VH-VL binders against Rho guanine nucleotide exchange factor 33 (ARHGEF33). Designs and how they scored, part 5

Target 1, 176 residues: Rho guanine nucleotide exchange factor 33 (ARHGEF33), of Homo sapiens (Human) (a8mvx0r265to440)
Amino acid sequence: KRQTVALELLESERKYVINISLILKIKATFQGSDGKRNSKERSLFPGSLRYLVQQHLDLLHALQERVLKWPRQGVLGDLFLKLTNDENNFLDYYVAYLRDLPECISLVHVVVLKEGDEEIKSDIYTLFFHIVQRIPEYLIHLQNVLKFTEQEHPDYYLLLVCVQRLRVFISHYTLL

## First folded at step 23 (VH-VL; from j4 with light chain Y32W)

Design x2
Fold by ESMFold2, look of step 23:
Structure x2 (fold): chain C 176 residues (1-176), chain A 122 residues (1-122), chain B 107 residues (1-107)
Amino acid sequence: as target 1 above (176 residues)
Amino acid sequence: QVQLVESGGGVVQPGRSLRLSCTASGFTFSYYWMHWVRQAPAKGLEWVADISYDGRYKYYADSVKGRFTFSRDNSQDTLYLQLNSLRPEDTAVYYCARDSFYETGDDAFDIWGQGTMVTVSS
Amino acid sequence: AIRMTQSPSSFSASTGDRVTITCRASQDIDNWVAWYQQKSGKAPKFLIYAASTLQSGVPSRFSGSGSGTDFTLTINSLQSEDFATYYCQQYYSYPYTFGQGTRVEIT
């Protein structure tokens, strides 16, 4: 049962990482213009984006190794403890992302040409939203893993700390 | 073993069409953006086009835009490049290549096929 | 489109030599640069991404550096299998573009 919920987390992370690969490609369609356009195009996307993408990819690779070799490993909390640790800048870059996002959304409204590029605009908004909601989604996934983790299991305390850290983060920064 | 195999090259007259294929094996094809890159005889490399993991997004070099169409069939692990209105300047070896994003977080080309030759001449 | 200009066009060297190949972008492209090796009659082989990160399995004698507009590939002790043509490539902006290539030849 615990393994099933862990596999759901892995698949969720895989789909998330694959989906956000598009955002860097869309960014590349705006880069390479003159200096004024480069400045505008850089502000269309949060500065922390590339760092966050790499962190999510690193998590995916760690989850693949850990979950696919289940049940010999059986522990997930350490991965998220490292991710949410004060020494790791992941959550700080997420805060920076949230701070930059209103300006990025505003510029998308302005930059899209008269020619019907509505599909691209809609996809940009969807991708921005997916990144915003990913921290709350981690909380839900970890709560589900914790629910199927006995108190004596080595992962129990690790998950409890991770859940508490994510709750504090979400409450402080109004993610959703 | 991770592998890409191109096919469909040949000799054709200007203005005619060809359809190139690339079959993937040894990896989960639907996780990756894919590319076509070509190389004219004794010349350098030229990026031609890419296609998203789900086939929804396609980008083309200006030299082929409007003439070439990139598609994929994830159920068959196969890429297709439709080459229409061919010109002598399209003469090249055509490679399919895998985008490295899922492996590295960067859009370089980590796996290449051996290529298929397209010759456009009267 | 972003032009990638390589120098030199060709380079004669002996086994054990230190070889340096440069690549200049027509605009600032951060470190969004890859390097490839191509032997005669074969497909390119992936060496380096993000200007300086070695792909796994690539010998440590290869290194890359640079950011902005100027990039360098270095082979610190040339081996017999390293005689090939080398390409830089930017993936900062569509269309993706390659340098014109640098052929490393045996003296």
Scores: ipSAE 0.785, ipTM 0.890, lowest interface PAE 0.9, mean pLDDT 88
Fold by OpenDDE, look of step 25:
Structure x2 (fold): chain C 176 residues (1-176), chain A 122 residues (1-122), chain B 107 residues (1-107)
Amino acid sequence: as target 1 above (176 residues)
Amino acid sequence: QVQLVESGGGVVQPGRSLRLSCTASGFTFSYYWMHWVRQAPAKGLEWVADISYDGRYKYYADSVKGRFTFSRDNSQDTLYLQLNSLRPEDTAVYYCARDSFYETGDDAFDIWGQGTMVTVSS
Amino acid sequence: AIRMTQSPSSFSASTGDRVTITCRASQDIDNWVAWYQQKSGKAPKFLIYAASTLQSGVPSRFSGSGSGTDFTLTINSLQSEDFATYYCQQYYSYPYTFGQGTRVEIT
């Protein structure tokens, strides 16, 4: 059952990362040769977005490796421990993301309305939302893994700490 | 082994159409954005188009916009580029390339096919 | 479209030489630059991404640097197999664009 929930986490991350790849492409669409477009672009997307995407991708690769080597290395907690570590800037990027997001959404709304592309608008909002909700989703996934982890298992304490860290983080931000 | 194989190139007259294909193997095709890049004889590389992993989004260079149509069939691990209203300046080797995002986080081209030659001449 | 201007267009070098190719973007593109190697009659090969990150499997003699508008590809010690044409590419904005290429020829 641990392996199953680990696989679910992996697939979730895979789907998530693939989906958010679109946001960078959309960003690239708004980034034009005109200095005016660049100024608008900076305002349309949170500055932390690129970093967050990279971090998620790195996590995906790490998860993939762990799941593939599950019989030998059925531990996930260390990955998320690192991710949620105070020394890591991942959560800081999220804070920055959340801070900038309201203004970005407002600007995107104005720009997209002018261009008349409702599909892009819908997808951008969805993607922004997915990024916001990813931390709570991690909490759910880790709780599920923890549920099927024995106390004596090396991953148990790691997962417990991660779950606690994520809970604390989520409690500080209303958007999550 | 990760591989891309282009096909469908040939010699055509101006105004005619051609359909190129690119078959992918050795990786999960549906995880990746894909691109077409062309190279005219003795010239540099020119980005032509890309398509999202699910085929919903397509981007084209201005030089081909309205004439070329990019599509993909994930069930067949195949890309398609429909070349309409061909012009002599479209003469080039056409490469399909895999977007490196899933691997690197950057939208570069990490895997290339061998290319297929398209010649447009009277 | 963002213009990528490479320099020089071509030059001759010898094995063992330190080779430097430059690419200038028409605007600030951060580090969204890739480098490719293309041998005659072959498809391009992916070398560098994010301006300075070496693609897996590429020899360490290759390196990239730069940010903003000025980018550089360096080959520390040119090998016989390195004689080729090199291209920079930006993926900062659509349309993606390449430099015109730099041909490295054997002396």
Scores: ipSAE 0.889, ipTM 0.943, lowest interface PAE 0.5, mean pLDDT 93
Fold by ESMFold2, fold request of step 26:
Structure x2 (fold): chain C 176 residues (1-176), chain A 122 residues (1-122), chain B 107 residues (1-107)
Amino acid sequence: as target 1 above (176 residues)
Amino acid sequence: QVQLVESGGGVVQPGRSLRLSCTASGFTFSYYWMHWVRQAPAKGLEWVADISYDGRYKYYADSVKGRFTFSRDNSQDTLYLQLNSLRPEDTAVYYCARDSFYETGDDAFDIWGQGTMVTVSS
Amino acid sequence: AIRMTQSPSSFSASTGDRVTITCRASQDIDNWVAWYQQKSGKAPKFLIYAASTLQSGVPSRFSGSGSGTDFTLTINSLQSEDFATYYCQQYYSYPYTFGQGTRVEIT
């Protein structure tokens, strides 16, 4: 059933957003702890990541409204079409995140090792990797929704476009 | 209706212990980081501690580190703050507060309880 | 720890006045700042986050601004219910810290 698979997408996004809440606490733990450089030059929490967190949260709230209050036949493709269109910066911020990631990882090594926070180090790497993997995870979820969507359904074309956009994005940035 | 209700405050002598509770209702408790903030009589606000949505991560202010222990029971929608080795300077109204991340993406405190008074005197 | 210094400590005003409260951080904290209102005997009330974003249900006469080290809370056309103590708070790094408070009093 489409509604069941849509609920799985919603639950996945909810768990993802709740888990990434740790990012702000990682920021709070380590931001400015060295004191050698100002926060803009060497930040554990670049502006691209803050924007992505807000975009994921906005998506979660939109999914909650749409999926939990399924008052119509249940269209999801418009949400992801909006998120992936050329006018939206969402995927561009993922590109910026991927570009910033090596520097963030390097800073974690320097700061965490210096302060002896070995326990959180593994969680930080896992979290940063999960953010990278979230776009491929969306592709999988949308493909599953599409599998249970009839060609005559108003969502069919929307989902097909979204799936194609995500495939193209992933193929271009797998090499980064 | 979203609310937080603190309890367990009272008058105790220095060196004694006290356990504060905060019961949540009207929202899904396990989605949120939670905080304790205290306010000494006629003074400003002081952040005390926070705890992750699942209880794995806890952070404490230096003034209470080693003496206070924060925990949560998500099956009962309840927070606990164990106050050990209490000092007169711990005298304050203790508020539990909800982290706003799930609502706003930022770590402000969007919901506060009414507070429970802890008085440490001899 | 990041020190948050509010100015002034108290502020006498009349209804209809424009009130500005400042908060200075001891280091650059970008816009990781919240503002709270507290009436005597009550819990703080959430007003503003990210230095300038109003919480839902907060009257539009409240506004916030600032980035880096200097932040302001402005009440445009003060109402009788706005007489309270106001706190800024940084959530840039642990420990989270509050300003000492600014008491807005009726003249």
Scores: ipSAE 0.747, ipTM 0.874, lowest interface PAE 1.0, mean pLDDT 87
Fold by OpenDDE, fold request of step 26:
Structure x2 (fold): chain C 176 residues (1-176), chain A 122 residues (1-122), chain B 107 residues (1-107)
Amino acid sequence: as target 1 above (176 residues)
Amino acid sequence: QVQLVESGGGVVQPGRSLRLSCTASGFTFSYYWMHWVRQAPAKGLEWVADISYDGRYKYYADSVKGRFTFSRDNSQDTLYLQLNSLRPEDTAVYYCARDSFYETGDDAFDIWGQGTMVTVSS
Amino acid sequence: AIRMTQSPSSFSASTGDRVTITCRASQDIDNWVAWYQQKSGKAPKFLIYAASTLQSGVPSRFSGSGSGTDFTLTINSLQSEDFATYYCQQYYSYPYTFGQGTRVEIT
């Protein structure tokens, strides 16, 4: 069961990362060849977006490696400890993302409305939302892994600490 | 082994159509954006088009927009490029290439096919 | 479209030489630049991404640098197998664009 839940986390992350790749492609369509488009693009997408996407991708690769080597190294907690560590900027960039998101949503609405492409707008909003919800989703996944982890397992306390950190973090932000 | 293999190139007259194919192997095809890049004889590289992992999104260079159609079949690990209303300036080796995002986080081209030659001449 | 101006178009060098190829973007593109090697009659080979990150499997004698508008590919000690055409490419904005290429020939 523990391995199954770990695999579910991996597949969730994979799907998530593949999906959010689209937002970078869309972003690239707005950057244009002129300085004016670049300025608008910065307003349409949070500045922390590229960094966050890279961090998620890195996590995906790390998770993939751990799951593939599960019988030998069925530990995931250290990856999330590193991700959520104060020395890591991931959560800071995530907070920055949340901060910038309302304005970005507003600007996307205006710009896309002018272009008349409702489908793209919807996709952008969906992707923005997925990024917001990913931290809470991590909490859920880690809780599930922890549920099937024995106290004697080396991952137990790592997961416990991660779960606690994420709970505290989420409790400080209303949008989560 | 990760590999891309193009096919479908040939010699055609202006205004005619060709359909190129690219078959992928050695990796999970549906995880990746894919591209077509072409190279005219003794010239440089030109990006032609890309397609999203699920085929929902397609972007084209202005030079081919409205004439070329990019598609993919993930069940067959195959890309398709429909070349309509061909012009002499479309003469080139056409490469399919894998987007490197899934591997590196950057939208470069990490895997290339050997290319297939398309010649448009009267 | 963003223009990538590559220089020089061609030059001759000897084995063991330190060679540099430059690429200038028509606007600020941060570090979203890749470099490729293409040998005659072959498909391009991926060398560098993010302006300065070496692709896995590529020899360490290759390096990339730059940010903003000016980018450089360096081969610190040219080997016999390095004689080829090199291309820079931006993936900052659609359409993706390449430099015109630099042919490195043997002296």
Scores: ipSAE 0.917, ipTM 0.952, lowest interface PAE 0.4, mean pLDDT 94

Design x2
Fold by OpenDDE, look of step 24:
Structure x2 (fold): chain C 176 residues (1-176), chain A 122 residues (1-122), chain B 107 residues (1-107)
Amino acid sequence: as target 1 above (176 residues)
Amino acid sequence: QVQLVESGGGVVQPGRSLRLSCTASGFTFSYYWMHWVRQAPAKGLEWVADISYDGRYKYYADSVKGRFTFSRDNSQDTLYLQLNSLRPEDTAVYYCARDSFYETGDDAFDIWGQGTMVTVSS
Amino acid sequence: AIRMTQSPSSFSASTGDRVTITCRASQDIDNWVAWYQQKSGKAPKFLIYAASTLQSGVPSRFSGSGSGTDFTLTINSLQSEDFATYYCQQYYSYPYTFGQGTRVEIT
């Protein structure tokens, strides 16, 4: 059962990463040779976006490897401990992302309206939302894994710490 | 092994059409953005188009916009490039290439096909 | 479109030489640059991405550097199999664009 919920986490991360790849492509369409466009681009998308995407991709690869080697190494907690510790920049990037997001949303509304593409606007908002909701989703997934983890299992206390860290983080930001 | 194989190239007169195909193998095709890049004889590389993993988004170079159509069939692991209103300047080897995002996080081209030659001449 | 100006267009070198190829972008593109190697009659080969990250399987004699507008590909000790044409590419904005290429020939 632990393996099943681990697979669900992996597939969720895969779909998420593939989906958010679109936001970088859309971003690239707003990054032109025009200085004015470049200035707008800096405001339309949070500066931490590229780094966050990279972190998620790295996590995806790590998860894939762990799930593949599940019979030998069915531990996930260490990956998320590393991701959420103070020595890593992941949560800092998220904080920066959340800080910039309200202004970015406002600017997207103005800029995309000028271009007359409501579909792109909708996609951008959806993708922004997905990034925001990913932390709560991690909490749900890890709780599910923990639910099927015995106390004697090496992953048990790792997962407990991760769940606690994520809960604390979520409690500090209303957008989450 | 990871592989891309192009086909459909040939010699055509100006104004005619061709349809190129690219078949992927050795990886989960539907996870990747895909590109077409062309190279005129004794010239450099030119990006032509890319398509999203689900085919929903397509981007084209200005030189081919309105004339070329990019599509994909994920059930067949195949890309298609419909070349309409061909011009002599479209003469080139056409490469399909895999976007490296899923592997590297960057939108470079990590896997290339062998290319297929398209010649447009009167 | 962002222009990638590559230099030189061609030059001759010997095995063992340190080789440097430069690419200049028409605007700041951070580190969104890739490098490719193309041998005669073959498809390009992926070498470097993010300006300085070596693709898996590429020999360590290859290295990339730069950020903003100026980028460099370096071959620390040229090998016989390295004689080819090299291209820089930006993926900062659409349309993606390549440099003109640099042909490295045998002296």
Scores: ipSAE 0.886, ipTM 0.943, lowest interface PAE 0.5, mean pLDDT 93
Fold by ESMFold2, look of step 24:
Structure x2 (fold): chain C 176 residues (1-176), chain A 122 residues (1-122), chain B 107 residues (1-107)
Amino acid sequence: as target 1 above (176 residues)
Amino acid sequence: QVQLVESGGGVVQPGRSLRLSCTASGFTFSYYWMHWVRQAPAKGLEWVADISYDGRYKYYADSVKGRFTFSRDNSQDTLYLQLNSLRPEDTAVYYCARDSFYETGDDAFDIWGQGTMVTVSS
Amino acid sequence: AIRMTQSPSSFSASTGDRVTITCRASQDIDNWVAWYQQKSGKAPKFLIYAASTLQSGVPSRFSGSGSGTDFTLTINSLQSEDFATYYCQQYYSYPYTFGQGTRVEIT
């Protein structure tokens, strides 16, 4: 059962990372030869975006290696402990993303004004919010893994710490 | 073994159409953006088009916009490039290439096919 | 479109030489640059991404550097298999563009 929930986390991360690959491509449609436009288009997207995308991709690769070769006492908590610890600035960059996002949303309206742009605006907003929602989604996934993890399992304490860290982080920050 | 194999090249007259195919094997095709890149004889590389992992988004170089159509069939691990209203300047080897994002986080081209030759002449 | 200008367009070199190829972008493109090697009659081979990160399996004699508008590919000690044409490519903005190529020929 634990393996099934771990596979759901892996597939969720894979789908998430593949889907957010689109946001960097959309960003590339706004980055042209106009220096003024280039500066404006960089403000259109959060500054931490590329770093966050890379962190999510690194997590996907680690999950893929760990979960597809699931040993009898498979451990996931170490991966998320590494992601959420003080040495990794992941959560700090996530906070920076959340702080930049309101301005980015307002600028999408200003700089993307064509009638046909409704689909691309919707896709941009959807992708922005996918990233916002991903930390809460990690909490849900880890809670499910923890639910099927006995106290004697080597992963129990690691997961408990990770869940607690994510709960505190989410409680501290209101989604913008 | 990871590979891409192009086909469908040939010699055609100006104004005619041609359809190129690219078949992928050895990797999960639906995870990747894919590209076409061409190279005229004794010339450099020119990016032609790309297509999203799900086929929803397609971008084209200005030189081919409105004449070329990129599509993919994820159930057959195959790309298609429809070349309409061909011109002599479209003469080139056409490569399909895999976007490296899923591997590296950057949109470079990590896997290339061997290419298929398109010659447009009267 | 962003123009990528390579220098030199070609040159002759010997095994053991240090080879430096430059690539200049028409605008600031951060480090969103890749390098490729192409041998006659073959498809390009991926060498470097993010201006300086070597692809897995690429020999350590290859290195890349640069940010902004000026980028460099260096081969510290040229080997017989390194005689080829080298291309830089930006993936900062659509349309993606390549430099015109630099041909490294045997003397």
Scores: ipSAE 0.794, ipTM 0.894, lowest interface PAE 0.9, mean pLDDT 88
Fold by OpenDDE, look of step 23:
Structure x2 (fold): chain C 176 residues (1-176), chain A 122 residues (1-122), chain B 107 residues (1-107)
Amino acid sequence: as target 1 above (176 residues)
Amino acid sequence: QVQLVESGGGVVQPGRSLRLSCTASGFTFSYYWMHWVRQAPAKGLEWVADISYDGRYKYYADSVKGRFTFSRDNSQDTLYLQLNSLRPEDTAVYYCARDSFYETGDDAFDIWGQGTMVTVSS
Amino acid sequence: AIRMTQSPSSFSASTGDRVTITCRASQDIDNWVAWYQQKSGKAPKFLIYAASTLQSGVPSRFSGSGSGTDFTLTINSLQSEDFATYYCQQYYSYPYTFGQGTRVEIT
């Protein structure tokens, strides 16, 4: 059962990362060769986006490796501890993303409504939202893994600490 | 072994149509954006088009817009490029290439096919 | 479209030489640049992405640098197998564009 929930986490991350690849393509569409568009584009997407996407991709690759080598390397907590520790800037960039997102959404509403395709209009907000909700989703997944982890398992304490960190983090931000 | 294999190239007259195919193997095809890049004889590389992992999004170079149509069949691990209203300037080796995003986080081209030659001449 | 101006178009070098190829973008594209190697009659080979990150499996004698508008590919101690044409590419905005290429020939 522990392996099953770990696999669910992996598949969730894979789907998420593949989906958010689209946001970078959309970004590339609006960056254009027009200086005016470039100025507008900078405001359409949070500056922290690229960093966050890379971190998620790195996590995906690490998760994939661990899950594929299960159960010998069935430890996941260290990956999330690294992601959420004070030495890593992931959470700081995430906070920056949240901070910038309202303005970006407002500008997207104006620009995309005027110049964008209907499909882009629908997907861009969904993609923004997926990034916002990813931290709470991590909490849910890690809690599920922890639930099926024995106390003597090397991953138990790691997962426990991660869950606590994420809970505290989420409690400080109303958008989550 | 990760590989891409193009087919469908040939010699055609201006105004005619041709359909190119690219078959992928050795990786999960549906995770990746895919591209077509062409190279005219003794010339440089030119990006032609890309398609999203699910086929919903397609982008084209201005030089081919309205004439070329990009599609994919994930169940067959195959890309298709329909070339309509062909012109002499479309003469080139056509490469299919994998977008490197899933591997690197960047939209470069990490895997290339061997290419298929398209010649448009009267 | 963003223009990628690559220089020089061609030059001769010897094995062991330090080689530098430059690429200039028509606008600021941050570090969204890739480099490729193409040998005669073959498909391009992926070398570098994000302007300076070496693709897995590529020899360490290859390196990339730059940000904004000016980018460089460097081959530290040219080897016999490195004689080829090199291309820079931007993926900052659609349409994606390549430099015109640099042919590295043997002296």
Scores: ipSAE 0.892, ipTM 0.944, lowest interface PAE 0.5, mean pLDDT 93
Fold by OpenDDE, fold request of step 26:
Structure x2 (fold): chain C 176 residues (1-176), chain A 122 residues (1-122), chain B 107 residues (1-107)
Amino acid sequence: as target 1 above (176 residues)
Amino acid sequence: QVQLVESGGGVVQPGRSLRLSCTASGFTFSYYWMHWVRQAPAKGLEWVADISYDGRYKYYADSVKGRFTFSRDNSQDTLYLQLNSLRPEDTAVYYCARDSFYETGDDAFDIWGQGTMVTVSS
Amino acid sequence: AIRMTQSPSSFSASTGDRVTITCRASQDIDNWVAWYQQKSGKAPKFLIYAASTLQSGVPSRFSGSGSGTDFTLTINSLQSEDFATYYCQQYYSYPYTFGQGTRVEIT
């Protein structure tokens, strides 16, 4: 059962990362070739977006490796500890993303409605929201893994600390 | 072994159509954006088109927009490029290439096929 | 479209030489630049992404630098297998565009 929930986490992350790749493509669509358009594009997307996407991708690769080696290791908590520790800027960039998002949405509303394809119009807000929801989703997944982890398991305390960190973090932000 | 194999190239007259295929192997095809890049004889590389992992999004160069159609079949690990209203300037080796995002986080081209030659001449 | 201008178009060098190829973008594209190597009759090979990150499996003698508009590919010590045409590419905005290429020939 523990392996099953780990696989669910992996597949969730994979789907998420693949989906958010579209945001970068959309960004590339609106950045344009002129300075004015580029200036607008910079404001259409949070500045932290590229960093966050990279971090999620790195996590995905790490998760994939761990799940592949699951019969031998079966440890995931260290990955999320690294992601959420004070030495890592992931949560800071996430906060920056949340901070910038309202203005970006406002600008996207104006620009995308005028210049965007129907698919982009349909997907852009959902994609922005996926990033917002990802931290709470991590909490859910980690809680599920923890639920099926014995106290003697090396991953138990790692997961416990991660869950606690995420809970505290989420409690401080209303958009989560 | 990660591999891309193009096919469908040939010699055609202007105004005719051709359909190119690219078959992927050695990786999960549906995780990746894919591209077509062409190279005219003794010239440089030109990006032609890309397609999203699910085929919902397609981008085209202005030089081919309205004439070329990009599609994919994830169940067959295959890309398709329908070339309509061909012109002499479309003469080139056509490469399919994998977007490197899933591997690197950047939208470059990390895997290339061997290419298939398309010649448009009267 | 963003123009990528490479320089020089071609030059001759010897094995062991330090080789530098430059690419200038028509506008600021941050570090969204890739470099490729293409040997005669072959498909391009992926070398560098994000302007300065070496692709896995590529020899360490290759390096990339730059940000904004000016980018450089450097081969620290040219090897016999490095004689080829090199291309820069931007993926900052659609349409993606390549430089015109730089041919490195043997002296």
Scores: ipSAE 0.912, ipTM 0.951, lowest interface PAE 0.4, mean pLDDT 93

